# Designs tried in a protein design chat: VHH binders against f1rkq4r372to572. Part 27

Target 1, 201 residues: f1rkq4r372to572
Amino acid sequence: KQMVRVLERVCTTLLGLEDQLNALDRAAGDGDCGTTHSRAARAIQGWLKESPPPASPAQLLSKLSLLLLEKMGGSSGALYGLFLTAAAQPLKAKTDLAAWSAAMDAGLEAMQKYGKAAPGDRTMLDSLWAAGQELQAWKSPGANLLPVLTKALLENAEAAAEATKNMEAGAGRASYISSARLDQPDPGAVAAAAILRAILE
Below, E stands for the ipSAE of ESMFold2; O stands for the ipSAE of OpenDDE; V2 stands for 0.75 times the mean of E and O plus 0.25 times the DockQ between their complexes.

## First folded at step 22 (VHH; framework vhh_gocatamig_d2)

Design ja (at its last look DockQ between E and O 0.01; V2 from the best seeds 0.00; counts 0 for: pae E 18.0 > 2, grease 24.8 > 24.2, placed apart)
Fold by ESMFold2, look of step 22:
Structure ja (fold): chain B 201 residues (1-201), chain A 118 residues (1-118)
Amino acid sequence: as target 1 above (201 residues)
Amino acid sequence: EVQLVESGGGLVQPGGSLTLSCAASGLTFSEHYLAWYRQAPGKKRELVAGITDSGYTLYADSVKGRFTISRDNAKNSVYLQMNSLRAEDTAVYYCAIGDLWSYEYDHWGQGTLVTVSS
């Protein structure tokens, strides 16, 4: 029940951001980042109408990976698919914070290795990498400190997304502008930070 | 029957140091995470420092580099070393203890007053 509410909140968030993400993407890319994320949100909504999601986090991430790879398309769909497939593996046996930190690390590794993205390239990886660093630094905290850890994770990811406005274009859609300073944040990084907030709030 | 007793509070001049202690009875201290909170007059209670059962520590930004939390499971005690004290550190300090299966602190002490002034 809680997973359905989280997934619906993520979908509502992405649908609400479509115009903003497309505007950000238009400055440096194809102008379709918001449309691509809205396509993903609609695919998830359609799936939820047909069946309940798996209770297992590993099975959930694996199913989402296949759904996004098939329905979202584009480089974003491939990057999310790589991330989610790899992230599902550490969650098969345990779902504690260490397992979620390992899941984040595995997803980031897959995006870097197969998606040819790195921190500082002005991509969605910048937000996700910042979140992963915070999870590692706070290993195995007590449950009553979870709100503090969650706040730090979200603030770090959102700050990293904002900081992409000062980064040179690297791999990804902004590579055509590679020597130019872009004065707006990367739409993929903004989307990734928004997804994290929707999940954790 | 769990009881937490804070001690070590008092009057200290700015720049001074105090060590707060919290002794527990009625539970196995080594399985729990521990925290110090403080409440200044007219303000809400705020987290100062926490320490998990595995020894990982957290600090409020306002006390980082000045305060150190520690635990001694053999003595069933938690400590807060407070250095470079400032007037804004004046508050009643509470220790709190929680178990690994709950999102709330199960037990609180009665508090010890720390006053930082001339």
Scores: ipSAE 0.000, ipTM 0.114, lowest interface PAE 18.0, mean pLDDT 74
Fold by OpenDDE, look of step 22:
Structure ja (fold): chain B 201 residues (1-201), chain A 118 residues (1-118)
Amino acid sequence: as target 1 above (201 residues)
Amino acid sequence: EVQLVESGGGLVQPGGSLTLSCAASGLTFSEHYLAWYRQAPGKKRELVAGITDSGYTLYADSVKGRFTISRDNAKNSVYLQMNSLRAEDTAVYYCAIGDLWSYEYDHWGQGTLVTVSS
């Protein structure tokens, strides 16, 4: 039930951001980032109506991977697909903070390796990478640091998203245009940060 | 102008095999994500398989173990080897090319019809 609520929050967030993300994408792309993410949201909502999600985090991520690949579509579906597929692997054995950190790392590694992008390239990777760094920093806490971790993680992810407005695009459609035209944050990075907030708030 | 041209479609019996090809002109495949989609009559277009420029492959569940996507960058071509074909595989198959970080595909082919029937 809690997982369903989280997923629903993610979906609501993405649907609410559709126009904003499209507007951001029109500045440096073709203006479909929001629409594509809304399609993901609708796919997840439809899935949840059919059956409850798996209880296992690993299985959940695997199912989401396939769902986004098949139903979200576009190249984004593939990108999220490979991230989630990789992220699911460390969670098969454990689901503690260390495992989630490893999951994030695995997903990020997959994005970089197979997507051929790096932090600083003005993509969703920037927001996710910032979040991953916080998870790494706190993966071995001796006390209940979850509230602090969450705050720091979200702040860093959102800051990273905002920082993309000052980056030269190393990937995506923005990389095909002059950097002089890039004065807004990357819509993918904004979306990623928003997803993280929806998950963790 | 970028053009994607699919070929290899046709009539095949259930359990048969077919190889689809997509040849591109006007761009370099090596820098792009490639995918096969299909659209059956009365159904929405759906992903069949994808392959990144690094060679990572993705498949719909319905075709896993039966279909194989591959690419030849030197020939600017992507292929779909389809084995153990089923009636439900009947569709127009489309080649798509794009950037993983650009949300949607940049170019589509006109499609090639695959009919699986006894």
Scores: ipSAE 0.810, ipTM 0.905, lowest interface PAE 0.6, mean pLDDT 93
ESMFold2 (binder alone), look of step 22: mean pLDDT 79; pTM 0.799

Design jb (at its last look DockQ between E and O 0.94; V2 from the best seeds 0.00; counts 0 for: pae E 3.3 > 2, SAP .67 > .668)
Fold by OpenDDE, look of step 22:
Structure jb (fold): chain B 201 residues (1-201), chain A 118 residues (1-118)
Amino acid sequence: as target 1 above (201 residues)
Amino acid sequence: EVQLVESGGGLVQPGGSLTLSCAASGLDFSDHYLAWYRQAPGKKRELVAGITDSGYTLYADSVKGRFTISRDNAKNSVYLQMNSLRAEDTAVYYCAIGDLWSYEYDHWGQGTLVTVSS
């Protein structure tokens, strides 16, 4: 039930961001990044109506990977699919903070390795990478640091998303245009940060 | 002008095999993400398979183990080997080329019809 609520929050967030993300995407894309994420949200909502999600985090991420890959459309579906498929692997054995940190790392590694992008390239990787750094830093806490971790993680992810407005694009459509034209954040980075907030708030 | 031309579609019996090809002209897609989509009658377009420029492959669950996507950069072509075909695989199959990090596809083919029927 809690997982369903989290997923519903993610979906609501994405649906609410449709216009904003499309507007951001008009700068260097075709202006449909928001629409694509809304499609993902609708797909998830439809899935949840059919059956409850898997109880296992690993299975959940795997199912989400397949769902987004198939139904989201755009190459963003492939990116999320790639990330989630890799992220699911460390969670098969454990689901503690260390496992989630490892999951994030695995997803990030997959994106970089198979997507051939790096942090700083002005993509959704920037937001996710920032979040991953916080998870890694706090993966071995001696006390209840979850509230602090969550705050720091979200702040860093959102800051990273915003920082993409000042980055030279190293990947994506924006990499084909002059940096002088890029004065807005990457819509993918904004979406990724928003998803993280929806999950963790 | 960039053109994508699909070929290899046709009528096949259940359990049969078919290989689709997509040849690109006007663009070197060696650094691009390539994908096959399909649209069945009355259904939405859905991903079948994708392949990154690094060679990483992605498959819809419904085709996993039966379909194989591959690319030949020298020929500027992408392929979809379809084995153990089923009636539910009947659709128009489209080739797509895009930038993975652009979150979109840049070019689409006109599609090729695959009909699986006894």
Scores: ipSAE 0.609, ipTM 0.829, lowest interface PAE 0.8, mean pLDDT 92
Fold by ESMFold2, look of step 22:
Structure jb (fold): chain B 201 residues (1-201), chain A 118 residues (1-118)
Amino acid sequence: as target 1 above (201 residues)
Amino acid sequence: EVQLVESGGGLVQPGGSLTLSCAASGLDFSDHYLAWYRQAPGKKRELVAGITDSGYTLYADSVKGRFTISRDNAKNSVYLQMNSLRAEDTAVYYCAIGDLWSYEYDHWGQGTLVTVSS
């Protein structure tokens, strides 16, 4: 039941951000990033009404990858599909904190390699990369450090999302518009940071 | 003016094969994410397969092992090889082109009908 609450919190967060993400997307795109994330949230909600999510984290991420790939309706689904498919692999045998850090690293590697982007290119990768850097500390934490590490991860991801407002676009359509139109955060990076907060909070 | 033209659709029996193609004009898609979507009557348009500008392929679960997406940047074309077709594959198939990191598709084709029926 705990996973259902996390997924519902993610969905509620994304539905609440629709207008904000669409407004951010208009700075560099056609203004539908919030709408596609809301469509993803509604697809997840529909899936949860139909069946309980898999108990295995690897199976969960694999199912989410396929659901988002098929139902999101924008190229964001391919990005999440790349990430989640790769992230599921380290979780097949183990589900400890080190395995979750490896899952994040695998997802980040897939996005960079197959999406041809790097940190600093003003994309959702910037938020996820920042979270991944903090997750390295999770591989060897004491129990009394987890609240501090969680706060640091979320703050770093959110700061990285905000910092994209100062970056020149290095990938996607935004890379072709003047810098005068890129003084707002990347909507994908804002969405990724919000998803992480919904998961960990 | 950018145009995407699909071809290769038609009527086929269950278990049969078809190859869909999509030719682009008015832009060079070598740096673009390419996808095939399908829309069955009464259903939302859903992804079938995608291929990144790096050549990485993505498939809906229902078509894995049966469909293969490929691209030919020199011919500005994307293909979908469909094998072991089933009745539930009946749909209008659309090609789409976009920038992966702009979170959207810029252009869609007009569609080609695939009907799988005895």
Scores: ipSAE 0.376, ipTM 0.732, lowest interface PAE 3.3, mean pLDDT 84
ESMFold2 (binder alone), look of step 22: mean pLDDT 80; pTM 0.807

Design jd (at its last look DockQ between E and O 0.01; V2 from the best seeds 0.00; counts 0 for: pae O 4.6 > 2, grease 25.2 > 24.2, placed apart)
Fold by OpenDDE, look of step 22:
Structure jd (fold): chain B 201 residues (1-201), chain A 118 residues (1-118)
Amino acid sequence: as target 1 above (201 residues)
Amino acid sequence: EVQLVESGGGLVQPGGSLTLSCAASGLTFSDHYLAWYRQAPGKKRELVAGITDSGYTLYADSVKGRFTISRDNAKNSVYLQMNSLRAEDTAVYYCAIGNLWSYEYDHWGQGTLVTVSS
């Protein structure tokens, strides 16, 4: 039930960001980043109407991966699919914070390996990687620190998203436009940070 | 038996500085998360600062730029340097040891009182 609420929050967030993300994407992309993410959101909403999500985090991430690969499309759909597929693996054995940390690492590794992006390339990876670094930096002291850690994680992710406005495109569509003036954040990074907030707040 | 002993608390004027120390016995710090918490009268216990085994630090927003947490694994000690103290910093300060990726703290000190008053 909690998981459903989280997913619904993610979907609502993405749908709300459609115009903003499209606007950001018009600067150096094809202007459909928001629409693509909205398509993902609608797909997830439709899925949740059919049946409850799996109880297992590993199964949940795997199912989401397949859904996004099928319904979201575009480069972002592929990248999220890769991330989620890899992230699901460490969660098969256990679901403690260590497992989630490993899941983040696995997802980030897959995204870099197959997406051919690196931190600093002005992509969604920048936000996710920033969040991952925060997660890696902390070994959980207990439940009392989790809210603070979550805040730090979100701040880093959002800061990283904002920082992409000062980066040159090292990957993605913008990297193919040599004359493009990039003075706004990468819409992928903004979307990724927003997703993390929707999940963790 | 693991024991945590805080020291360094006392009365200080606003704008003053104070250094808290926490020494552990019966346990090695090297692989543990360490933290300082505080509890003011009528308020909930709150995180002040934390430090990982690798030295990564985290601070409450209210103390950022004023407080510094550090650790000395060789001495099994953690420290809290408090500068530019304010009246709202008045509280009992506790040292805590956390597990690796657990959901609870293993050990707490008895606390040391810090009073900031003119």
Scores: ipSAE 0.023, ipTM 0.441, lowest interface PAE 4.6, mean pLDDT 88
Fold by ESMFold2, look of step 22:
Structure jd (fold): chain B 201 residues (1-201), chain A 118 residues (1-118)
Amino acid sequence: as target 1 above (201 residues)
Amino acid sequence: EVQLVESGGGLVQPGGSLTLSCAASGLTFSDHYLAWYRQAPGKKRELVAGITDSGYTLYADSVKGRFTISRDNAKNSVYLQMNSLRAEDTAVYYCAIGNLWSYEYDHWGQGTLVTVSS
């Protein structure tokens, strides 16, 4: 059904980006970001072959959180675990656009608090935060405005990911490099924007 | 050179307890994310527990309520308290250190064997 297709699209997107994300990661890291996201994609694919995903968004995000935490094999699994666990909570009662905005906000809050980072630190937060700001601004649009919201959300997330090339690293291994700009986007921000695009089309 | 050295492994009976330690040299713990992984024979290496520099802890479902991760930055060490051990906990346990926002671990230990058997 439609959730399986979305998850498969996310997986194929991440597998296709492995080399690009590893190349971006080498600018400020050790070239592992694409490899860890490919592990995540393969873990999701394996899970989908065992069982259908939960229909409830809250249960889906909770299951993905544990799956990535346990199987992703990099510290990014903890990062996605923080985000997805928190994001699942607002979706327990309702699944309207306002609830999804609250889910995004909760995930961003958890990453900032427990990861000790903020937008502007050159991380995946930059693209996710940009998406969250759009979602907050539009959380109750009419149905005929959802395509406009989707386009704006994706464009802002992708622009924020690109803009990380101009940021000083405030978190991650890149934060140990000189304050000079790295002139490459953060691989986590690029991955996050690509995941959002795969989800929303 | 950064080195991570695990200790505290051994043979223990089901229901028993062990404390694993991992001491770092060549760097000082600060804003690092610390984790324990395990690998049983013929299986992939899997997360057991992680702890952020803020002290927030993360656990695999299979160990929740039985294992506790902690860190002591002054001693440059991370610990795993393992209680109510089961045969399925038999594995080589590795500590890992990295930064969450770099998306991978920087360094891994050589591992310490834990065997849970009568």
Scores: ipSAE 0.390, ipTM 0.743, lowest interface PAE 3.4, mean pLDDT 84
ESMFold2 (binder alone), look of step 22: mean pLDDT 79; pTM 0.802

Design je (at its last look DockQ between E and O 0.02; V2 from the best seeds 0.00; counts 0 for: pae O 13.8 > 2, placed apart)
Fold by ESMFold2, look of step 22:
Structure je (fold): chain B 201 residues (1-201), chain A 118 residues (1-118)
Amino acid sequence: as target 1 above (201 residues)
Amino acid sequence: EVQLVESGGGLVQPGGSLTLSCAASGLTFSDHYLAWYRQAPGKKRELVAGITDTGYTLYADSVKGRFTISRDNAKNSVYLQMNSLRAEDTAVYYCAIGDLWSYEYDHWGQGTLVTVSS
């Protein structure tokens, strides 16, 4: 199945980024963001080995939400849980590109509302928000536009992740540290951009 | 220095109820994300429940509908009400405190043992 291959690619990507994400996390945190995402990858791998994934995208996102919440081991599991639970709702009836755009919007809204953050606060939300803005153009793309839209989405998410190095921290433990001491991108934003690339590449 | 102390664990029969408490010293709860984890023998530590500073609650699927997390910032405490306990709930339960957007927990308690057995 094509979704299993996408999930495996996400897992391989996260395992490969462990040291980089931990290094970024040390600038403003405990240096364990990469380890936490590696635990997520291993949990997904274990799940795929023992169970077939759900057939519907809504059920898939709901299962991933619970898996990450329960097994990730860091507070980032709650963030992904908030996002994925909300994102699953628009996908219950339809799975076209408009429904996926609505899923992204719902996940972003849940993170902002229940996580008490906004774009510009130097979080993983910055990368996801940038991706969401580009995804709204995907509702009815022509066949020749899909490669351009995918490239734009990934470039915007990656650029937004890089730009967090210059942002004042508006949320999280990094909010105690001056922007000069945070001359590195937010590890969550880097992880989110890498996940998106693994999904869409 | 920060210390989290769990209490309320013990031996209980299947179907029974138990309330766990976690009190913090050296830190006052405010914008923190609070969680309960558990670790059964031979298993990895896993989340049981979490509660954000906005009051949003998150539950592992295995405890949903049976367990309730709550917080009382004035008492600097977080609670786990456990109802309809099963043998599979036997574990050491840990309190954790952190910040969602820092992606990590800052402090962990030392744990309290819950044993569900006839």
Scores: ipSAE 0.422, ipTM 0.757, lowest interface PAE 3.0, mean pLDDT 84
Fold by OpenDDE, look of step 22:
Structure je (fold): chain B 201 residues (1-201), chain A 118 residues (1-118)
Amino acid sequence: as target 1 above (201 residues)
Amino acid sequence: EVQLVESGGGLVQPGGSLTLSCAASGLTFSDHYLAWYRQAPGKKRELVAGITDTGYTLYADSVKGRFTISRDNAKNSVYLQMNSLRAEDTAVYYCAIGDLWSYEYDHWGQGTLVTVSS
């Protein structure tokens, strides 16, 4: 099933990034970003072995939310859980581009509201927000070119992740360190961009 | 037992230079991430500089162009060359060692005081 392949790709990606993300996180956080995401990946893999994922995108996101909240842990687990829970709502009625755009917006809003982060704060939100902006731009009639959208979305997300190296930490683990700016990207942003690539490539 | 011993701290005038050293025993540096942190009175501990096992370096913006972190694996030592020191650089400086892919910094030094004052 296509969904299973996508999820497997996400898991493989996260597992592959464990060391890199931990390395990035040692500089600006507590050094467990990679391990936390790997835990999420393993949880998803375990879930897929038990049963196929739901066919409904809304149900899938809801189940993933619960799984991550339970198994991933940490602030990342909580934030992804909030994002996914909110994102699932617009997808209950439709699954077209507009619905997915609404889902992204809902997720981003939830993440900002409860995570107390804003774009530019050097968090995973930066990558996701960049992707969301691109998705919004392509809602215009006649602009539904999926390959172009995917490419642009990924480029924006990855660029946003990279741009966090020039940001001061306004939220997240790095904000608990003084206002000093680092010259490496936020591991959360890098992880988020990588997840998007795994989903959309 | 792993021990980290910082040295090189002291009083220096603004614009001056100082080199901090951290020597480790009971551990081999070659496979570890190394970092310098500092904490000023009433402020949070902050990263100053880091260096990976492969020699990649990172710096806080506040010290870029002025500080240089380096490592000598043969001597199990990490260094922080501090140039053009400013009053705001006054702090206790800590050496930290992390496992290559571990959760946390495994070892911290006791710190060495750097005071920049005229």
Scores: ipSAE 0.000, ipTM 0.229, lowest interface PAE 13.8, mean pLDDT 87
ESMFold2 (binder alone), look of step 22: mean pLDDT 79; pTM 0.796

Design jf (at its last look DockQ between E and O 0.01; V2 from the best seeds 0.00; counts 0 for: pae O 9.1 > 2, placed apart)
Fold by ESMFold2, look of step 22:
Structure jf (fold): chain B 201 residues (1-201), chain A 118 residues (1-118)
Amino acid sequence: as target 1 above (201 residues)
Amino acid sequence: EVQLVESGGGLVQPGGSLTLSCAASGLTFSERYLAWYRQAPGKKRELVAGITDSGYTLYADSVKGRFTISRDNAKNSVYLQMNSLRAEDTAVYYCAIGDLWSYEYDHWGQGTLVTVSS
């Protein structure tokens, strides 16, 4: 029940951001980041109407990986697929907070390895990496501070997304554009931060 | 000017095999994500397989274990080995090229028809 509400909130968030993400994408791309994420949201909504999502987090992430790969319709679907497939692995045996931190680490490693990007390259990795750094605290026995840590995670991810406006593009279509087009945040980083907020709030 | 040209399509019996090729001119495949899509008559175009520059492969659930994507950056080519073909695999197959950090593919091929029938 709770997974369905989280997924619905993610979808509503992405659909609401379509025009904003497309506008950001036009600065360094084709203006289709919002459209692509809306297709992902609609695919998830359609799936939820026809099937209950798996209760297992590992199975959920694996299913989402295939769904986005098949239905998102753009090359970024493969990027989310890489992340989610890798993130699902640590969650197969355990679902404690340390396992979720390990899942984020695995997803980030897959994106860096197979996407050939690093933090600072002005991509969605910048937001996810910032979130991953905050998730290190989740491995601690003092995880009773989750509301404070969650707030810090979201603020760090959102700040990292905004900070991409100051970065040189190191990947994607933006890496071929002049430096004069670096005055806006990366739409993928903005989308990733918004997804995290929809999940955690 | 970038061109992607698919080849290797044709008529094949159920259970048979076929190898599709896609060659590029006007760019190199290095650092690019490559994919095969297919479109059956009256249906939307759907992903079949993708491969990153590092060689990581991704497959649609319907083709896992039957299809294999591969690439040869030196020959500027991407391949799709199709085994255990079924009637539902009948479609026009397209290759596509993009960057993983972009949201849409940059270039598409013209397509090659695969028909699985007796």
Scores: ipSAE 0.199, ipTM 0.614, lowest interface PAE 5.8, mean pLDDT 81
Fold by OpenDDE, look of step 22:
Structure jf (fold): chain B 201 residues (1-201), chain A 118 residues (1-118)
Amino acid sequence: as target 1 above (201 residues)
Amino acid sequence: EVQLVESGGGLVQPGGSLTLSCAASGLTFSERYLAWYRQAPGKKRELVAGITDSGYTLYADSVKGRFTISRDNAKNSVYLQMNSLRAEDTAVYYCAIGDLWSYEYDHWGQGTLVTVSS
């Protein structure tokens, strides 16, 4: 039930951001980032109507990957699919903080490798990468640092998303237009940060 | 026939508070996504707040910490508590009812005007 609630939050968040993301994307792309993410949200919702999500995080991420690859489409669907597929691997054996950190790293590596983007290129990778760095920084045994980690992670991800407004596009659709037009955050980065918030808050 | 009746709008001074209500008839709020939107003069309609059936809430950045959305399924009502109102909050506020799992805003209210002015 908790997983369903998390997924519900993710979907609700994405659906709520549709117009805003499209608006951001109209300035730097083709204006469909919000619509694409909404399609992903609807696909997830449809999936949950058919059956409960897997109990295993690894299985969940794998299923989500497949679903997004199939239903979301576009570059974002492919990138999320790659990320999730890779992220699922470290979670097969363990689901502790170290495993999740490894999952994030694996996902980020896959996204960079196949997406041909790097941190600072003004993409969704910027938000996710910022979050990943925070996970690594807090990866230590001992006291329950989850609340602090969550807050810091979210703040970093959101800050990274906002910082994309000052970046030159090194990848994605925005890389095909003049940097002078880029005075707003990357919609992909904003979406990624919002997803993280929906998951962790 | 489904009807959404909005209430609570009006004139308020900056720093004041209002509570908007939206009551539905002809449908149940159970398993529905509920949201408040607003449209200021010359601006596009924008999301203000949303709430899932499970009680998860989301807010526009501009209203975080000031507005609170809540729901009462038994009364088929959704509320928007607005505190510390600002001039830029002036808008027509709309209640929206959607399917939780299909993202369809099936029904919209007629809107209630909120004017924040000294």
Scores: ipSAE 0.018, ipTM 0.243, lowest interface PAE 9.1, mean pLDDT 88
ESMFold2 (binder alone), look of step 22: mean pLDDT 80; pTM 0.807

